# VHH binders against Salicylate/benzoate carboxyl methyltransferase (BSMT1): the designs that were tried, part 10

Target 1, 379 residues: Salicylate/benzoate carboxyl methyltransferase (BSMT1), of Arabidopsis thaliana (Mouse-ear cress) (q6xmi3)
Amino acid sequence: MDPRFINTIPSLRYDDDKCDDEYAFVKALCMSGGDGANSYSANSRLQKKVLSMAKPVLVRNTEEMMMNLDFPTYIKVAELGCSSGQNSFLAIFEIINTINVLCQHVNKNSPEIDCCLNDLPENDFNTTFKFVPFFNKELMITNKSSCFVYGAPGSFYSRLFSRNSLHLIHSSYALHWLSKVPEKLENNKGNLYITSSSPQSAYKAYLNQFQKDFTMFLRLRSEEIVSNGRMVLTFIGRNTLNDPLYRDCCHFWTLLSNSLRDLVFEGLVSESKLDAFNMPFYDPNVQELKEVIQKEGSFEINELESHGFDLGHYYEEDDFEAGRNEANGIRAVSEPMLIAHFGEEIIDTLFDKYAYHVTQHANCRNKTTVSLVVSLTKK

## First folded at step 17 (VHH)

Design u3 (from t1 with K98R)
Fold by OpenDDE, fold request of step 19:
Structure u3 (fold): chain B 379 residues (1-379), chain A 125 residues (1-125)
Amino acid sequence: as target 1 above (379 residues)
Amino acid sequence: QVQLQESGGGLVQPGGSLRLSCAASGFTFDYYAMSWVRQAPGKGLEVVSAISGSGGSTYYADSVKGRFTISRDNAKNTLYLQMNSLKPEDTAVYYCARGPEYRNRWYQLGEFDYRGPGTQVTVSS
């Protein structure tokens, strides 16, 4: 019996390359930094619009929180997924103003306020912190309250704050980003995200990842927020209930997929690279949000609202300008991930194609994308 | 089963126009690049025009640039070729073909998966 046939168990060379790619991808889950033309700070008009829509909910919950907590002398507020730029302060400004106005009306002293700005460590916090002096100046004009601004680098899918230290959390257009690309995404070739042609397995994979991530988020925040504290969260969501695979033809990930396909057609991008790329994103509907919140059980839902969604039309802009605006917005949120996977060389061309596709679909009337605003109270 | 069916061919005078259509079935239409190829009498097959699945990228042979326009309606699973300023040299059987997905492979006639039966276009005085 010749001992030579030692079955060399092929060392599962975990292709170190895949781990590096996954790690690189996670690191790239930040928005474009700086103050250049393609930066998030320069292309965050959508954030203003979204805040305007959510403002009534934010104001109401801030007031109710103050009343329920019997007008504390200290308040800690956190902005989760703040990205970069002056818009990171918009919600905080509204919160502080609301508190001051309320305190004046009831002849109470305004509290001292700690404001914590959270995002991934790779986020450009420097650009944001440059606006702190301006922010403070504006507050002094309108308010007598002392506000202190801090950074909280880290994933909001991890522990960020001490137990029972937070009173109010605001997060806008951040929680639709998943902690990772779902596992076992098979047969979604040519698409970055869910489409009507995707298998049901793809939908289930995305939903499961969302449920896991959002449950973790709620659990973590429940430890950090005081009883009767509040969260106001805004998601990119969908208004479809019956067909979980359906997205309208103007869905931003569909348009990006189309743009990449064009580049494949032109020989600028490999088909294999396209097939290997999926967005760590999920757009829940109202029912899916409710189910996760109810199942986790730490929070009560106060309000859940649905609003229209528009990435490109901020003013009376022509279709071409709207296309460019939307392209710039999508670029600002996706460029780091795209560069990590496809390289820098194709990015300008890619978003030119994107702008083109937006313009071609300017008459798209039945959009599935909505903004979901949810307010929660910690039990 | 993949099916492609061309229509819109016919006899036209020099300088005239024709619009070809191709009805596609049996596959996800918007996932595939589509092409028009033609074969003139005594000549080989040549790619006339191609369009990406999304319709955002197009290709034209030099001989038809500025005269022909390729388009698609993915909702209707239909490919089109608008032919203007037709010349006698454009006389050929025109075929609708699926693929190729890569522009660099268009010169290799063997990479089309499926082709329709073709429609005759004749340009004559």
Scores: ipSAE 0.817, ipTM 0.934, lowest interface PAE 0.5, mean pLDDT 89
Fold by OpenDDE, fold request of step 19:
Structure u3 (fold): chain B 379 residues (1-379), chain A 125 residues (1-125)
Amino acid sequence: as target 1 above (379 residues)
Amino acid sequence: QVQLQESGGGLVQPGGSLRLSCAASGFTFDYYAMSWVRQAPGKGLEVVSAISGSGGSTYYADSVKGRFTISRDNAKNTLYLQMNSLKPEDTAVYYCARGPEYRNRWYQLGEFDYRGPGTQVTVSS
């Protein structure tokens, strides 16, 4: 196993102040948009943190790509699973900045850049596109360059781009979402995801669905990306290798399951509804990722890094605040599904329970959840 | 095999305190809601308190609200009942009882699957 692949980079306490300066344009975007300031700010912090973690890999791969392609005059970049809002532009900004800085250093002209933002058709693209003028202004100020921004509505488990049209793909915290809930999930009663008490069949079902989905993803992207093009992908993953069922007691889906069971206990949620609900999610480990990539065979793995994962403790916050932050983060990603299944009436109570459970487990030291950053080169 | 064993009962003066414990084994403890039930002489079984598997939700009978606290340590597979401000009316055999698999308000109906042998609590001057 090439030691290059497992660099656990200690969570560099990124001085919050430096991150704020680096993405000043994001703050400016928040001031102009009257929409739901509190929830967005919390989500923005998480995304910034994740990007900061992946930034070195992203920069290196962007530079290497440019060199390997002999400084093309045109680059097309895609952000897959961009969600809605200003955070959709964070990675794109870094990519463009990296390209411009590199070109300047080697005394070459910067390429024209197309940026494609992808998400499901139901995503609020309108909100995202409202930020494009501001984004371009900031880009002009910083790099004296502009990019063209496009939307690509659709599942990234489907074809999105023409053959050999993409140079660089970035995706952060999106690919751990499955195309659907695994089939034949039996006997996972009372849980919405895998726990240590889940049957082996549940694990196998989730793994199989993940393998199918991620293989499809790689195949599709292999058709769309040029030779020597690159992908930088960030997953929520796990660090457990020996016991595939094991999740720590503070796993976010475990806590949500606990919260739902509390509501069942109180008579607010029916047992049958809980039993019928499973998350379309999978957190792969490093080996599972490698296996799928190697088996598919279209990409070479350049780097694979594992980083610590923390949803709640962004700053010197007390345990209660951390619990609320984590609850808000999980709510942001799961609320639509939960409302669709359980109804809107229980949602606030549910996430109050969630926050409570986070606080009760504040001393949990053996976390199984990690962020996995992988960089790939198209063969 | 499911096993429940109560401890901590005894004789106390009115106004005194006791802490009951229940050691559980033979099942996934945190998956099940637990309860304390009591039976006074000549009376039927009464659910005193209940707690969800994760401990995030609790129930108390009106007769013990504000005086009793149910808790659990899932790492130790142990259920607790802190009883404060005890009254003569609290005299009973106290049982640890397992609730059915995450059923709605099962404690209101007194529906439990397993019960321990019980521990005697006597409140007398």
Scores: ipSAE 0.873, ipTM 0.962, lowest interface PAE 0.5, mean pLDDT 89
Fold by OpenDDE, look of step 18:
Structure u3 (fold): chain B 379 residues (1-379), chain A 125 residues (1-125)
Amino acid sequence: as target 1 above (379 residues)
Amino acid sequence: QVQLQESGGGLVQPGGSLRLSCAASGFTFDYYAMSWVRQAPGKGLEVVSAISGSGGSTYYADSVKGRFTISRDNAKNTLYLQMNSLKPEDTAVYYCARGPEYRNRWYQLGEFDYRGPGTQVTVSS
C-alpha cells in the first residue's frame, strides 16, 4: 500500500472553527424524525396541502421543461429540503407522472429519472427511504419510466450536485429557513422573530441574511442546473408590503414568542435564554423575492403566485383540537432547535401554551402569512 | 408617556363583588406583564395578582386565590380584576402596575416600573 496516497486527500478543512458557537442550535435545524406522534411525518398535513396547491405550477413547468429540452432520455430531479416521510415523494411522483403522460401524448419514450432527495445530514433519511419500495411499486403501476432514488445530504446553501447535471429542482417550505441567525440582531428582546414591536434593525438584519442566503442558493443552483432547466420553489411568505415589521397576531412565531414569555413569567424559562434565541427564518414578500432573483440574474421568473395560508382551519369542529394540531405542526419543525437551546424539559409545556394561544386567536381573520410559489428557468 | 388609570373601586358590603379596570396607554400593552397591587392602611404594598403579556399565565396571592380573577383585553389595552366574595381585609387602595418587561417571577418580588394613581376599595358593613 503505497504510503504516498495517504497525504494528498486535501482535508477539506471546512474551517468549522468559525462557526460562531453563539448559534449552535442552528445545527439542529432539522425536522422531528421518526413516525411518532410528534414527528414531522405525522404532522405534515399542511405541507401536503401546499404541495397540492403548487401542483399546477409544477405540472406546467415540468411539461415546458421537457419540451424545451426536446424530450431528453435522461432527467435528474432534486427535491431540496425533503424532510422526513412520505411527503418527500409527492412532488417527485407528480413530476414523473407528468413526464410520462406528456411523453405518451407525443409518442416519445419516457426518460430514465434520477431523483435526489436533499436535506441536512441530521435529517431522518431512514424514515424516508423506507418508502422507496412503495414509491417504486406505485410508479410501476402507472408508468413505464425507471426512477432511481438517491439521498443528497447537505445544506442547499452549499454545492450538492455536479455542474449542469440537474434538469428540475423542487423545494417546498424549505428555503424560508436561513443558513444562520442573522447577524447584528439586537434589541429584539422577548421575541424569537420579527413582530410589530421589533426594531427596524431586526427587520433589516433578517432581510439581509435572506438576501445573502437566497442569492447564494440561486448562484449554486445556477451551476448545477442545465440551461432551460427549471426550479419550482415554495416559500412561506407574507402579504404585507407597507410595513415590514407587521405580523398578524396569529403568526406562528409570534404565538411561540408569547408562549415562551408565558414560561418566563412562570419562572420556567430564563429571560436571558429567551433573549438569546432567534429563529433562522424569514418570510419574504413577493417584491423581496423578485428583487433577489432579478439581482442575481441567473434565472428568469416564469410565474410567481401567492396563496392564502391557513394553518388553523383544519375544518376541525373543535377549536381545541385545531389548536393542538397547529401546535403539533409547529413543534415538528421547531422542536429540535428549541430543545437545543431551552432543553427538553419545557417543550411539552411550551406547546401546551402554544395550543392555548392558537385557540385564543381563532378569530384572527387578517393573516399576513402566505405561500409563495415561484417558478424559474435557468438562463 | 406611560399612563395607567384604575377605575371601578367603591364601597361594597362583605360578600359583595367589584370589577376593577385599568386603562393603559403609551406603551405596547401586550408586551408587558401587568399586576394588581394593593395597599391597606398602615400596611405595605402587596401584589394581589399578575398576568403575563399574552394573558396565558396568571398569578394570585394566597389571600385572594379563588376569589379574584385577573384578565386582560390586549385589543383594548385594558387590565381587569374581578373581585368576588370581598372581605373587610380586602379594603385598600388598588393599583394597576406594569411589570418590568419580562422577568422571572418579578411579581413575587413586588417589582414594577409604573403604577397608576389607584382606586379605593372599601369593604364594610
Scores: ipSAE 0.864, ipTM 0.959, lowest interface PAE 0.5, mean pLDDT 89

Design u3 (from t1 with K98R)
Fold by ESMFold2, fold request of step 19:
Structure u3 (fold): chain B 379 residues (1-379), chain A 125 residues (1-125)
Amino acid sequence: as target 1 above (379 residues)
Amino acid sequence: QVQLQESGGGLVQPGGSLRLSCAASGFTFDYYAMSWVRQAPGKGLEVVSAISGSGGSTYYADSVKGRFTISRDNAKNTLYLQMNSLKPEDTAVYYCARGPEYRNRWYQLGEFDYRGPGTQVTVSS
């Protein structure tokens, strides 16, 4: 199973504190401002922060797409790796708002808009679909419009849409997940991912798998996107150029590896289980992204931006609160794989140790992790 | 190749304190769990305390719980043992020991693959 982007599993702990009822209907009302003062889980706050970072690129590319296609009367947009719940609509709302504001400004008719929400078939689409009426009510209030919402279950490493049907694709914090653990990967004992002590062959195996997966993604989307259609993609990436094995001591997979090794020390996790577990993940740098896009050849790069990365500080949290926030975020994306491999009973203890280790490295310098935002135009 | 060197031992009165240090070299320090092991006169080795490679998990023998604190500084490749409220029965040679390549609860089995020459701690009036 290819792991989901951050927020594939909601934190019951945070959601329960903020609403009387975890049911999607109540959460949708909380986000619409019906109860004004409520806040959602730390994972929801992370998605909003990531969108805020990517928003200038998303808005610019939406506007340029509309102009370059000469204001089509029908638009189909897709959110790939949408997860579940009301946050599935954050980028879609921004896209639709941008289109409607632009059309009004230039005195053009607004198009009818199809919004396709993609995730794996096991995703809780039912919870997401319950938000559609509230999403359309928000659009009516802000834009005097509505849109059509569809589910598109399947892996984005396969075909998802009919040929030449999509105008704009957005995907955030999904494409760094690999389709599988790399082939010919030497077991990196005691570590879940690349570290400075890893063999060079581990880097090459991870890079090779990423190159295959992202090339396939681009080729498949190029069949589905209209000429001059666009994509806006956000990755967890890295800023290193000269040492592809280097990750700082605060890297989230390094901290999770440390936490699992603590559990081995305590006898809660077997060493052989830890040694057999590898994250199907790759954090590309800018050059590696450019190389895949250029070699595949279907898309032109419009923008490629590098932004700071912080999983724990959403508002003005102290280091202790930030550690808990990061632990919740990493738990949300990794827990299904961790349960499947290590079992359910160690998970709470594991993330207590993770949160502790984050606070022990609060003054870490020279962090290597960044957010990479790339926008593409189909040739 | 592997080098472990203890320091900080000495003579103290009952109720006193000492801090032991162990300088490590010749191996990747943070990969290995570490322990303090002691040998009282005429007795076998006793595992006093152990700490995981990251420093996130510790073990203490019942005889020292609440009085001793193990810690490590992975940037300096150094292991520590803070010993407070010392008793005459704490008199021993204290050894810094490296655990085997990481494993389940190895310290409860009394295992280690390398140790230093030791430092004498004597608690006497």
Scores: ipSAE 0.373, ipTM 0.795, lowest interface PAE 3.1, mean pLDDT 82
Fold by ESMFold2, fold request of step 19:
Structure u3 (fold): chain B 379 residues (1-379), chain A 125 residues (1-125)
Amino acid sequence: as target 1 above (379 residues)
Amino acid sequence: QVQLQESGGGLVQPGGSLRLSCAASGFTFDYYAMSWVRQAPGKGLEVVSAISGSGGSTYYADSVKGRFTISRDNAKNTLYLQMNSLKPEDTAVYYCARGPEYRNRWYQLGEFDYRGPGTQVTVSS
C-alpha cells in the first residue's frame, strides 16, 4: 500500500476559552495542539459528537470482551488513526473507565492496560504525548489507576502489532481514507470525488478500492487481535442503497471542487493540477460494509448501526458563521493533502471561496450526515 | 446540443438600466464558465464580463466595471447581466457565450466555444 494516500484525522487545536468543563482531563483536551493556521475547534466538536454517538456500542463491547476473556490481568488496546491532540484520549478514557468500573462491580482486580496510539509517522505524536501525564493524573483521581501509553507509527493498511497481542481496537472517522486514489478515474476530470454528474465508472473505481483496502485492514488486524478480541469502528457513510452517485454527507467535496475551479478561472491554480487531484476517500453504506466483512471471514458482526446527524452548522441562525464553521472543519481534514498537491499559498483563498459557496447554496441545510458504527468479534 | 438564447435588449436612455438574460440548454450549465461579449458598430467582439461555473469568480472589462453585474442562476440554467448607468458607448449587440472548458483566463484570450444569436442594446436620447 502506498502510504502517501493514507491520511488520518488532522491535528486538533482547541482554544481554552471554548472549553466549558472544569475537570483537568477536559481542560487538557482543550489545550492547543500541533502547528497550523486557523482554529480547528469545529473539527474537534465533530469528533466528540461522533464518539458520543458510538459510546454505547464501545462500552457494551468493552464489557463483553472482559467477561468473555474471563478478566485477563493484561489488556492491550489500540486507537487507530488517533490524530494529534486532545481527542486522542477520549475513547481510551471511556474504555479504561468501563474496564475499571466493571472490575470493581464484580470484585476483580483491574488489569494492566497498554494503550497504543496509531497514526502515520508524520503525525505530531509529541503534542499528544505531552498530555499523557495529565491524562494519567486524571485517571488516578477518577479511577485510582493509570495506563501505559505507546505510539505505534505506521499505516493501518500494514501490520502494526505483533500477532495475537491486541484485545480491543477502536477507530473513528479514519477508515474512509483509502490507501491510494482509485485506478481508472480518467472520466472524472475536475471533480475531487463522486458527484451526481460523475460516471458510474467513477463509483465502481472507488468502491473497488474501498473493498481492497478494508479487506486488507480486516486481514491484517485479524493476525494481531486475540481470539474473542473486539473492534469498534466508525465510518463516514451513507444510507442510500439504490443510487450509487448519491452522497448523503459528501457535498463538501463537490463544493471544494467548485472552489478549486474558481481558482483555475482566476489563474491561481492550473487545470492540470486540478485534474490530477482526487480524494482518496469512500463513504460506504451498510450493505457494502457487511459484504466485505462477511467475505473476509475473520470477524463476526456484533452490531452495525446507522446514525443520522448534522455535520454542518446550518441550524444556527447566522448562515455566514455556519459557512465559516463548515469551511474550517473541511479545511482541518483536507489541508495537509491540499498543501502537498497545490502548495500552501492558495489555501486561505481556497477556503474563503468554499465558505462563500456554503453560504450561497441552500442544498446543504436539509442534509442529514450518516455515521456507521460497527462492532466486531475476532473468531 | 448546446443552445444559448439572449433576451432583454432594447432602447434605453443614458443613465438608465437594463437586465439581459440568457437561457442555456444542452449541457451541464454549472460546469461551464459563461461570458457576455458585445460588438459595437464597426468594432470587433469585446469581452464585457465573465463568471465561473459556480458563480464564485467574476471578471469585468474596465469600461463597465462598477456599472455592470454578471450573475447566474444554476438552478434555472440562466445567465444574467445587470447593466446600470448606461452610456451611449454601451450600444452594441450583446452575446451570451460559453467558455471552452474550465481553463485559466480563457475569457481574456477571447476563447469561446459557443455563443447565442445576440440581443441589441441601444442607448440614446
Scores: ipSAE 0.365, ipTM 0.799, lowest interface PAE 3.3, mean pLDDT 80
Fold by ESMFold2, look of step 17:
Structure u3 (fold): chain B 379 residues (1-379), chain A 125 residues (1-125)
Amino acid sequence: as target 1 above (379 residues)
Amino acid sequence: QVQLQESGGGLVQPGGSLRLSCAASGFTFDYYAMSWVRQAPGKGLEVVSAISGSGGSTYYADSVKGRFTISRDNAKNTLYLQMNSLKPEDTAVYYCARGPEYRNRWYQLGEFDYRGPGTQVTVSS
């Protein structure tokens, strides 16, 4: 083999007893994107848990799509916001496995499958691309098949694919990221996001930006997806219906705000730096999500499910370990923005504060945050 | 509309303990850092302790460090000061004070925008 191919596999913790995989490259997939640090391994575990929550919806919609399209000989799927490493393949594997199992069950030939991995141009696609041969080897072992993998760099708030070319789109924990920080947040100083003390205008600013962004996303995808093609989307959302400002004391952006305010108290972060930092994020409730989809009009809702949300309990961890797990997960997703704004020097201290706060609020019983899974069919 | 009301003061022997409470109302309590400030007879104000809005960071004057513990219960809008190993020099009126909006090390500058009427702590045989 080419030495470049052999030497491109990242370091593998071969004896990881929590990985239930029996093949070396599958074990590498469990740890891909990690350099042994706390942040990227925690992100991989979170994405596996999120996929497990969404898997029944993803499988059902994949099966129904195949049947409604009358078993096409060619399928093009996209993973939007794929990130880097092994998690780029988790949903794709489930989609391909579902297609192959269904085709075998009904005695149809399996299609050729193109898998398009989308993220921003700055994404480390090369780490993901290095796993393509191993992913296809795993598919040959489990499914006696393979697929073609392509990168699609760009914002999913722009066109990414040619018209009427996609059959199935999956996106998980990506669409809550807004295209930009909402305008007119000056009255929400000291808070990174919506909190119960925020003015109503802050909520309206975030909702308006989400409505614009998600409407644009749906419109753009409707040009690219075939009639009767499907999307399965997973959001970080909220269960509050009557009070749009309410977030419980354990909400992750509230905890991060508290942690930054602690650093301001200690003199490690300036007041003005904190006041200028806002999360480009929105956690819709079910009704808000439905309203955007229905108003945009290109898609029919098949399913919309709400699931419990827990960033820190991956197995049977106690609350202290769960607090550290959550801190590592939030760090993984937020650190690039935090470094760009505050510098690298305060990040370790910040997430030590975060972990402390998570532990101090571990007994909060009225959690507002949920995972929302929605499946759509293109009209 | 900001209201701060201290309680829990009293007479105690040297080496004894007291727990001060401060009930807060009229503002979003967890948004503001809080402090305890004391004034001994004939003396100026001394910042005893301060705590961030979340409760995650604290400050103690050297004269009380290791003996006093500041805490807050944001669900009850209440600030506390646990005072242990009390000494005669701790005799003072203790005030609950609200810091200005979250700012760097405001407590070391003796700054606050509101305080309560105070509670007397007397340490004597």
Scores: ipSAE 0.367, ipTM 0.791, lowest interface PAE 3.4, mean pLDDT 83

